VH-VL binders against p42126. Designs and how they scored, part 11

Target 1, 258 residues: p42126
Amino acid sequence: QRVLVEPDAGAGVAVMKFKNPPVNSLSLEFLTELVISLEKLENDKSFRGVILTSDRPGVFSAGLDLTEMCGRSPAHYAGYWKAVQELWLRLYQSNLVLVSAINGACPAGGCLVALTCDYRILADNPRYCIGLNETQLGIIAPFWLKDTLENTIGHRAAERALQLGLLFPPAEALQVGIVDQVVPEEQVQSTALSAIAQWMAIPDHARQLTKAMMRKATASRLVTQRDADVQNFVSFISKDSIQKSLQMYLERLKEEKG
Key: E = the ipSAE of ESMFold2; O = the ipSAE of OpenDDE; V2 = 0.75 times the mean of E and O plus 0.25 times the DockQ between their complexes.

## First folded at step 4 (VH-VL)

Design b3b (framework fv_bebtelovimab; at its last look DockQ between E and O 0.67; V2 from the best seeds 0.00; counts 0 for: pae E 4.7 > 2)
Fold by OpenDDE, look of step 6:
Structure b3b (fold): chain C 258 residues (1-258), chain A 123 residues (1-123), chain B 109 residues (1-109)
Amino acid sequence: as target 1 above (258 residues)
Amino acid sequence: QITLKESGPTLVKPTQTLTLTCTFSGFSLSTSGVGVGWLRQPPGKALEWLALIYWNDDKRYSPSLKSRLTISKDTSKNQVVLKMTNIDPVDTATYYCAHRGYKYGLWPYFDYWGQGTLVTVSS
Amino acid sequence: QSALTQPASVSGSPGQSITISCTATSSDVGGYNYVSWYQQHPGKAPKLMIFEVSDRPSGISNRFSGSKSGNTASLTISGLQAEDEADYYCSSYTSSTYVFGGGTKLTVL
């Protein structure tokens, strides 16, 4: 299993641990398991909150799986992107309290997952950076992801962060507001438990409706433009230049592992 | 080719437990993302979903029937078993097992079906 | 559980186009477009005809198309043929639950 769910029904909390070697890339299989696991928790009245964290040392999630975006059919690309959209939608609109216990590097798609959460705790390790670095790769973030970041750190900060493709170390991450707390690595989980308890102390109905109200615009926009967004992605990723770049990168990665 | 076949008793008495087995081929329930579901259809009535089991042994049940249903799998035998307790004449239906394929992420559709088995509940 | 409502029956002549509606009580029909349509001939198992509102599985005729507007999904069958006579069920997936419409009997006149 790529997702380990550790339920504590008594506490009303479940911990979802990402265990997709080597770096918790968001493969289709992983995306599927995440969504399925989340659905299960959402449908279980015993749970009100979920902590997302990594079971992989040093990495929360490395982001999208490049193998899903290289050397495949357009249909595959479309399906993959739909899966990414689905995960985002499910997380972003979850009625559960979601807290990210970020105990490793959190770039790109990892940051996407973290940003969907209601609260983010980052381990104080200079090697653990969080952010959306798409522009550094010549890629633009989708509008719904841009909005998610903007809604988190504000327009100006998001504008800067996205254009420069910034990855924030813990101190800067906290300062810019992309994470809510920075704590020693060994305290990340306990802090998450404490944090989620605070959120769960709020009446669910009021909390959920407020959350929905706050996030409705962005979520609805994606839902409405879901197909267009997929087409944009497919068109982009299918470009020969992009495919070549991805292939080269993947080859380099293989060499580094070997 | 993906095929599924339902087997089990075709006549069950009230209050008994119905056990149905789905034997399938052409796919493995060890494949990530794959699931097998049970559905039923009373004569002349609509389809109703009963349960689903995933490759990772995660299970889903109809909310209305959850207390009466147990789904399990034997991956090595390519079988999925559905148990329904406290059977009543109202449970008379054609029962289907169906493949829930894995395409691109979550794909909650039943793309292959067994032919179904009619189960009659009568005293 | 969101109920899906279908007309009990529809009819058309060969060559015509017919539409079967599926209306959910919720504004979110099938969650994030997890709407599907199944065809069922008498005494046969259902067959997936449409998924994700408008996509067709391999081997399904392009005469079958799906759409959605608001809380209503629609199955359109163009160029109606005798073989199209069957029951059609819409389905929605949401929150780990599958729901089906009441079915529509399509008669080809």
Scores: ipSAE 0.519, ipTM 0.830, lowest interface PAE 1.5, mean pLDDT 93
Fold by ESMFold2, look of step 4:
Structure b3b (fold): chain C 258 residues (1-258), chain A 123 residues (1-123), chain B 109 residues (1-109)
Amino acid sequence: as target 1 above (258 residues)
Amino acid sequence: QITLKESGPTLVKPTQTLTLTCTFSGFSLSTSGVGVGWLRQPPGKALEWLALIYWNDDKRYSPSLKSRLTISKDTSKNQVVLKMTNIDPVDTATYYCAHRGYKYGLWPYFDYWGQGTLVTVSS
Amino acid sequence: QSALTQPASVSGSPGQSITISCTATSSDVGGYNYVSWYQQHPGKAPKLMIFEVSDRPSGISNRFSGSKSGNTASLTISGLQAEDEADYYCSSYTSSTYVFGGGTKLTVL
C-alpha cells in the first residue's frame, strides 16, 4: 500500500501516511490511492479530520512523478494530469479538517498537497524546504496552484516566490506564511494533533460552510477550465525538447543511484 | 483479455441467503486502484448497482441494500463473492460482476462485465 | 443522491444524429465529472461507451460523443447505424454511490 491510514475513530481523526518509495513522488498509482483513501474518510461519519504526513524519512513528497511525464502517450499525460487535478480538487474542497504534518522536504507537488490543507506544520530542519519551484525547472505552476499559493501568502509574496521558484526553509516559510507553525521534528505529530483538535472544536456545519464559501471561486476556476488545463499540460509536456530534457534528467537520476 | 464470470444458484427460495461468486482473469485484484463491482438488472428493468470491493479490501455498498449485502474477495483465487440476505421475489434479476478499471483517480466506471447470471426467487 | 431521468425511447433513421438526455434532480452530473454511458444489446451485458462525460474507451466509434450542461448529460450518436439499436443507460457517481438512469431504448427505423 502507498497510503497508510491509522484511524483514531474515538478522537474523530485519521493519520494518512505517505509511503511511496523512494520520495513519495506523485505517481499515478499514489494519486489514485490518496483519492480513494480520502473519499472513504470523507464518507465515514466517525472522522472529522485527517493529518497528512510522511512515512518516508526526510521527505514529505518530492512532487510530480517524472516517469509519468516522459515517454508516454498523450492519453497517458491527459489521464495523469486529470489525476493531479482530482487530488487537488478533493483535498481543497474536503469537508474534513486537513492538517499537514510536514516532516520532510516538500517541493512542488508536495507543496501542492500541503497548500490544500487547513493548517500546515513544518519540522524545524534546514534541509526541509517548502515551495513551488517549478520555474527553476523550466515549468510553469498551473494557474489553480498559483491561486492556492496567492490565497495563502498574498499576491506580492506569491508573485515573487513563483517567478523565482523559491523553496523556503522553516524560518522563512513561517515568516512568509506558507506554513502556520514550525516546531522541532519530534513535536510535529503532537502539534498536528493539538491543531486539528482546535479546528474540530468549531461546529462542523459552520466551519465547512465557511471553508466552502472561501474556496468556491478558486475551485470553480479549475472546474470550468479543466479540459483546457489538461490540454495545456499535454501540449507542453509533449514537446520534443521537454521530452528530451525529462529523459536526460531521469537518466542522470539513475546514474546518481548507480 | 479481461474476463469475468458470475456463478451461483439459478433458483433461490425467499428468506434464504444468496451467494454469488465472480471468477475473473486478465487482471489482479492486488493491483492498486482496481475494484470489482456487483450490479443487477430485474427482467425488463434498469441496472442497479449493489456493491464494490477495492484491491485494499475497502468496500462500498448501495445505501438502500447495505444491511443485506456483504462483499468479500479472495485475491489468490481471483474471486469476489457477494452475499445478499433475506431474499425476496423482487430480487429476481440478472446479476453482473464488473471490473472497475484503474486509469486515474477514482475512475468510477465499469469497463468490463461478466455475461450475467439470472437468479430467480420463487414466490 | 438523486434520480437520473432519461427518455424511455428515441428513434432515428440511418445516417441521422440522435441525442439521449440524462437529467439529475440535483448536481449528480456536475462536480467531479463522474458521468458514464453504457450500451446494452438484448441478452448481452452492458458495454461502457463514454466515461468522464465525454471520453471514449479504446475501440469505441467516434460517432458516439458525450457532453453535459448543468445537471444534464447528453449522449449523441451521429451517422446512425442499425447496430446502434440498443438500450442506453447513463450513470453518475457521487458520495461513494453509483446511480443509473432508467434507460433509453433506441430504435433505428
Scores: ipSAE 0.552, ipTM 0.827, lowest interface PAE 2.7, mean pLDDT 90
ESMFold2 (binder alone), look of step 4: mean pLDDT 90; pTM 0.931
OpenDDE, look of step 4: ipSAE 0.417; ipTM 0.791
ESMFold2, look of step 6: ipSAE 0.355; ipTM 0.743
ESMFold2 (binder alone), look of step 6: mean pLDDT 90; pTM 0.928

Design d4b (framework fv_dargistotug; at its last look DockQ between E and O 0.58; V2 from the best seeds 0.00; counts 0 for: pae E 7.1 > 2)
Fold by OpenDDE, look of step 4:
Structure d4b (fold): chain C 258 residues (1-258), chain A 125 residues (1-125), chain B 106 residues (1-106)
Amino acid sequence: as target 1 above (258 residues)
Amino acid sequence: QVQLVQSGSELKKPGASVKVSCKASGYTFTSYAMNWVRQAPGQGLEWMGWINTNTGNPRYAQGFTGRFVFSLDTSVSTAYLQISSLKAEDTAVYYCAREGWLRYFDYPYYGMDVWGQGTLVTVSS
Amino acid sequence: DIQLTQSPSFLSASVGDRVTITCRASQGISSYLAWYQQKPGKAPKLLIYDASTLQSGVPSRFSGSGSGTEFTLTISSLQPEDFATYYCQQLNSYPTFGGGTKVEIK
């Protein structure tokens, strides 16, 4: 099981813990389990909020699984990207209060997950970086992810961050506004619980409708262009040059370490 | 071959400035933070700070603010340490060392696993 | 800042001896501790990271243990090439080094 769900029905909160070793990469199976887990919670009226966090401190999520995007069939790429889209859509439009308790590194797809949440708490470890670093691999962020970041930190900051593929440590992350709080590691979970309680104190229908209103434009763009987005991704990722780059990167990851 | 190569020894007068270079090769420069460590003669290791090779933002340890400046030239995978208004007490070997907490799509590597050979900076009248 | 206290500062030992160096942190640092070896005129060399993980290429006679605030580096059987100064380093926050332990020939 790659997602551990710790429900507290009394509090109306569940904690979803990522447990997909070694670095909680968003593999197809992991994506699927995340969506399923979230859906179950959404269908249980006893829950109003979810905290997303890693079972293992140090890594929140390393992001998309490069092995899902390298050396596979176009059909696989399409399926994978659809799953990524689905996760984003489900998280971004969730009627639940979502709070990320980021207790580890949070690059790329990890940041994608975090950005879908209503509130983000990052552990104050200078080595825990968060950001969208796709461009460093020669990959562009999809428009819906770009919009998500832009909606979070503003156009100019997002423009710079995305083009340079920046990963922000806690202090910088807080400054740029990609996270809402930075707290000592031992306080991340308790802070998340406090935060989510604050959000849950708001009448659900008003909160949910407001959230929907705020996020509808971005979500609708993806929904309307879902197939086109998949095609664009498949076309892009299937390019020989991109495949080669990814393969080389995977090899470097092994060779450069230690 | 993964390595860090630093510039040669420096002999400076008090009040002068020095700029030490640390050139990286054999790995992705922006995937590892660059640390600077000072070691005075016969003394232990002192962390001076690091620079985020991804954002370019430096972090300076206490005692290493003001006169110490970290910078990058990513086009040549090189990190720099500049010390201004040199003092006799700045006499030391300065090391650059990479740390893999900027790694992505993999588990971050917490430790300085690759070091430059060190640069001796001597400040003497 | 997190302070690391190493003990002893100096250690005299013979080849074949079991050597243990201790590193104490002023506050809990989980397992974010590294050990380095430094020989005269040379840059430090990473031996152990994450308190107990042996760096690639490091002999198995080196081992690390501990968590929280107490850590130990052990050399099971000291070899001639092991006479050096050893430093612990915490990596839970901004890095800090211990004062070092010089292992010299008895």
Scores: ipSAE 0.585, ipTM 0.840, lowest interface PAE 1.1, mean pLDDT 95
Fold by ESMFold2, look of step 4:
Structure d4b (fold): chain C 258 residues (1-258), chain A 125 residues (1-125), chain B 106 residues (1-106)
Amino acid sequence: as target 1 above (258 residues)
Amino acid sequence: QVQLVQSGSELKKPGASVKVSCKASGYTFTSYAMNWVRQAPGQGLEWMGWINTNTGNPRYAQGFTGRFVFSLDTSVSTAYLQISSLKAEDTAVYYCAREGWLRYFDYPYYGMDVWGQGTLVTVSS
Amino acid sequence: DIQLTQSPSFLSASVGDRVTITCRASQGISSYLAWYQQKPGKAPKLLIYDASTLQSGVPSRFSGSGSGTEFTLTISSLQPEDFATYYCQQLNSYPTFGGGTKVEIK
């Protein structure tokens, strides 16, 4: 089991802990478990909010699983990207209050997950970071992820961050607005519980309709272009030059292990 | 071959400045943070700080704010340590050492796997 | 700031001996500890990272263990080239080094 759910139905909150060794990579299997776990909580009226966090020391999530994007069939790439889109859509449009308790490094697809939440808390450890650094691997962020970052930190900061593949340490992350709070590591969970309680103090109907109104335009851009986005991804990732680059990255990772 | 080559030994008077270079080869320079480590004669290792080779943003250990400046020239894959207003207590060997900071995570912390040969800076009257 | 205490500071041993060096952290650092070997006039050399993972090219007589606050480096059968100073380093936050353990021939 890659997703540990710790329910507190009396409080209306569940904690979803990522446990996909070694670094919570978003494998197809892990993406599937995340969506299933979220759906179960959404279908249970006992729950109004979810805290997303990691059970793996030092990492929230390292992002997309490169083994799903290299040396596979075009059909596999399409299925994988649909799973990535599905996770993002389900999180982004969820009627639950979502709070990220980011207790480790949060690059790339980890930041994708965090950006869907209503509130983000990052542990104050200088080795942790958050950002969309895919361009450093030769991968471009999809338009719906660019939109999400832009909506969060503004156009100029987002265009600089995406082009350079920036990762923000805690102080910088707070300053640019990609996270809402930075707290000592031992306070991350208690801070997340306090934040989610504040959000849940708002009547569910009004809060949920307001969230839907604010997010509709961004979500609709993907929904109406979903198949085209998949085809663009498959076309891009299938290029010989991209596959060679990905293979080289994976080979270097393999050679650096004992 | 992955390699860090530092500039040669320096002999300086108090009040002078020095700039130590650390040239990287055999790997993608911007994929690793660059650390600076000091070792005074007969003493242990002392971390001075690091520089993010992708952004150019330095971070200094507490005792190394002020007279110590880290910089980069990415076009030649080189990191620099500049020390101004040299004092006798700055006499030490200065090492550069790379560390995975900008890389995909198999293990979150790989340690300082490649070191420069060290640059002896001697400050005497 | 995370302090690392190495013991012993100095150790005299013979070729073939088993040598154990300990490193204690002032707070929990999970497995984020590295070990280095340094010979006089030379740069440090990484031996172990992640508490127990052997760096490529390091002889199998070296091993590391521990988690949390207590860690050990073991040399199972000391060789002539192993007489050096050994440092632990934590990587849980800003790096800090232990004070070193000098291993000399008896």
Scores: ipSAE 0.024, ipTM 0.617, lowest interface PAE 7.1, mean pLDDT 89
ESMFold2 (binder alone), look of step 4: mean pLDDT 90; pTM 0.931

## First folded at step 6 (VH-VL; framework fv_bebtelovimab)

Design c1 (at its last look DockQ between E and O 0.64; V2 from the best seeds 0.00; counts 0 for: pae O 3.3 > 2)
Fold by OpenDDE, look of step 6:
Structure c1 (fold): chain C 258 residues (1-258), chain A 123 residues (1-123), chain B 109 residues (1-109)
Amino acid sequence: as target 1 above (258 residues)
Amino acid sequence: QITLKESGPTLVKPTQTLTLTCTFSGFSLSTSGVGVGWLRQPPGKALEWLALIYWNDDKRYSPSLKSRLTISKDTSKNQVVLKMTNIDPVDTATYYCAHRGYKYGLWPYFDYWGQGTLVTVSS
Amino acid sequence: QSALTQPASVSGSPGQSITISCTATSSDVGAYDYVSWYQQHPGKAPKLMIFEVSDRPSGISNRFSGSKSGNTASLTISGLQAEDEADYYCSSYTSSTYVFGGGTKLTVL
């Protein structure tokens, strides 16, 4: 099981722990489990909030699984991207209070997951950076992800961060506003519990509607352009140059593990 | 090749509990993302989803029938069991078990079906 | 529960194209992207023909195609053949619930 769900029905909170070795890459299976787990919680009236965190030391999520994007069929790429979109949509529009307890590195797709949450707590460890570094890899973030970041840290900050592909260490992450709190690593979970309680103290109806109102534009845009976005991704990832680059990278990773 | 087959009583009396078993092959319910669902179809009527069980033992039920349904699995036997309590003549239908499709991360469809078993509820 | 509405029946002549509509009463964000279509011959189990609005399982004829506009999904069968005569059901998934349309009886004249 790649997602561990620890429910506390009495508190109305569940903790979802990412346990997809080695670095919680967003594989298709992992994405599936995440969505299914979230869906279960969303449909259980016992729960009002969810804390997302990692069970893997040092990493929240390394992001997208490169093996899903290399050496596969275009159909696979399309399906994979749809799954990514689905996860984003489900998280971003969740009626649950979502808090990220970021207890490890959080680049790219990991940051995507974190950004969907209502509140983010990052462990104060210089090795734990959060951000969207796509441009450093010659990749542009999809518009819905760009919007998500922009909605979080503002237009100017997002513009800078995305263009430069910045990964923010804790202090800078807090300063730019990509995370809401930075706390000692051992306090991340407890802080998340406290934070989520604050959010849950708000009447659900009002909170949920407000959230929907705030996020509707971005979410709707993706929904309406879902296919186009998929095509863009497929077209991009299928390029020979990109595939070669990915393959080389994967080979390097294998060598490093060996 | 994925195959599913429904088994159980074809005649049930009102108020009794209906127990149906789905035996499948060609896939494992230990595989991440896999699910097996039960559906039914009254004679001459539309399909209705009843329940779904996932590889991780998560269960989903039709909201209208949730109180009467229990789905379980035996992964080692490649079986899924559906129990429906307080059976009524209105529950007369062909019952199907089906494999939850898993293709490239999008999941909510049934790509393989059993042939179905007609269950008649009569006193 | 979201209801899916289908026409009770449609008919066409061999070689023609027919379209079956499936209209959702409400549109949940993302949910309606999971539209599936099933073909069912008399006395047989349903067969998945289209999933995710427009994708075909392997082995399904390209005569079957799916599309969506607004809250209405459509199944189009081109080059209608006698064997296409069957009941067709649309389905969707939302809020952990699978829903089905009322079915459409397709008659090949």
Scores: ipSAE 0.316, ipTM 0.740, lowest interface PAE 3.3, mean pLDDT 92
Fold by ESMFold2, look of step 6:
Structure c1 (fold): chain C 258 residues (1-258), chain A 123 residues (1-123), chain B 109 residues (1-109)
Amino acid sequence: as target 1 above (258 residues)
Amino acid sequence: QITLKESGPTLVKPTQTLTLTCTFSGFSLSTSGVGVGWLRQPPGKALEWLALIYWNDDKRYSPSLKSRLTISKDTSKNQVVLKMTNIDPVDTATYYCAHRGYKYGLWPYFDYWGQGTLVTVSS
Amino acid sequence: QSALTQPASVSGSPGQSITISCTATSSDVGAYDYVSWYQQHPGKAPKLMIFEVSDRPSGISNRFSGSKSGNTASLTISGLQAEDEADYYCSSYTSSTYVFGGGTKLTVL
């Protein structure tokens, strides 16, 4: 079980906790459990909103699972990227109110998940940073994730953040607008419940149509280019220099855990 | 490699409960993302989906038949069971169980099927 | 849940191409297209031929291709062969529900 769902149907809210040891990496299995769990909640009318949070101490999600992107076949890379795209599209276009309760570090693919939400709350701990730091690993954020960041913090801030691979600690994250609130960690869950209640006070029909209208252009750019985006990822990740860098990084992570 | 086989009664009387068992090999329902579905096909007619159960016991039911259906699994026996209550002659069909593969994301497709079992409901 | 309409039958000669249509009642298509095609020979179980509108499982001939335009999905069989004679069903998945078309009998003349 990599996704723990704690329902409160009376309140119309579920808490979806990430439980994929050790750091909630977006493995193919974890991506699959996320979309299956999300679909269930979307089709259960007793739920109107979901809080995304972590069951792992110190980390919301460390991002893409590098083991899915290293030493595999091109077919595996294609399937993996399709799974990443599917999660993003489902979260980004969800009819549920989504609030991320970011109770830990949130780099790269963790930030991908958080940016899909309607509202982001970050725990006030200077070790809990959020951002799209792929360029520091020699990886380019996909265009649809660049678009999402740009829509959130504006063109110039996004341009600087992506090129430098910036990770924002809480005060800077709030200032740049990549998160909407920063609170003490013990208040993150209660703050998320309060925020989701504010969204749910809006009639579902009007809120959902407004969200769809605001997000349609960004989502449609990926939908019309899905196959090309997959092939671009497969071509990039298959390069010998990229594979070598990933392997060396994975070996360093293994030594640190040994 | 992956195989599924349906078993159960071939002749059932109206109003009774139909119980069908799918016994499979070549995969495990403990594997994350994997599911088994039930479908049926009346003689000479189209396929109709009935239910799906995932490895984590999440379930999906055809909306029109939901009140009559129960799907369950026994992972240790490699079995999935479908129960359909209040059987009627219109329920005469070949019943299939099918593997829902785990490739990426939802992947809501049935890639391996049993050979089917014909269930006839007496008039 | 969308109804799926298929022609009752289609026919073609060996070596030719044929196309089977599958039209949904929906007025719009979402961001994710869960369309599949199944082949069924008489007395046999269905076989998955196409998933995700146009993707082919391993071991399926590249003579089989899928596409979609608007609310209509299409299965095209090129280089028609006698063994392609079968019933073909389209399926869609949305809102946790599978819907199947009525089926199309392909006759190879």
Scores: ipSAE 0.579, ipTM 0.831, lowest interface PAE 2.5, mean pLDDT 91
ESMFold2 (binder alone), look of step 6: mean pLDDT 90; pTM 0.928

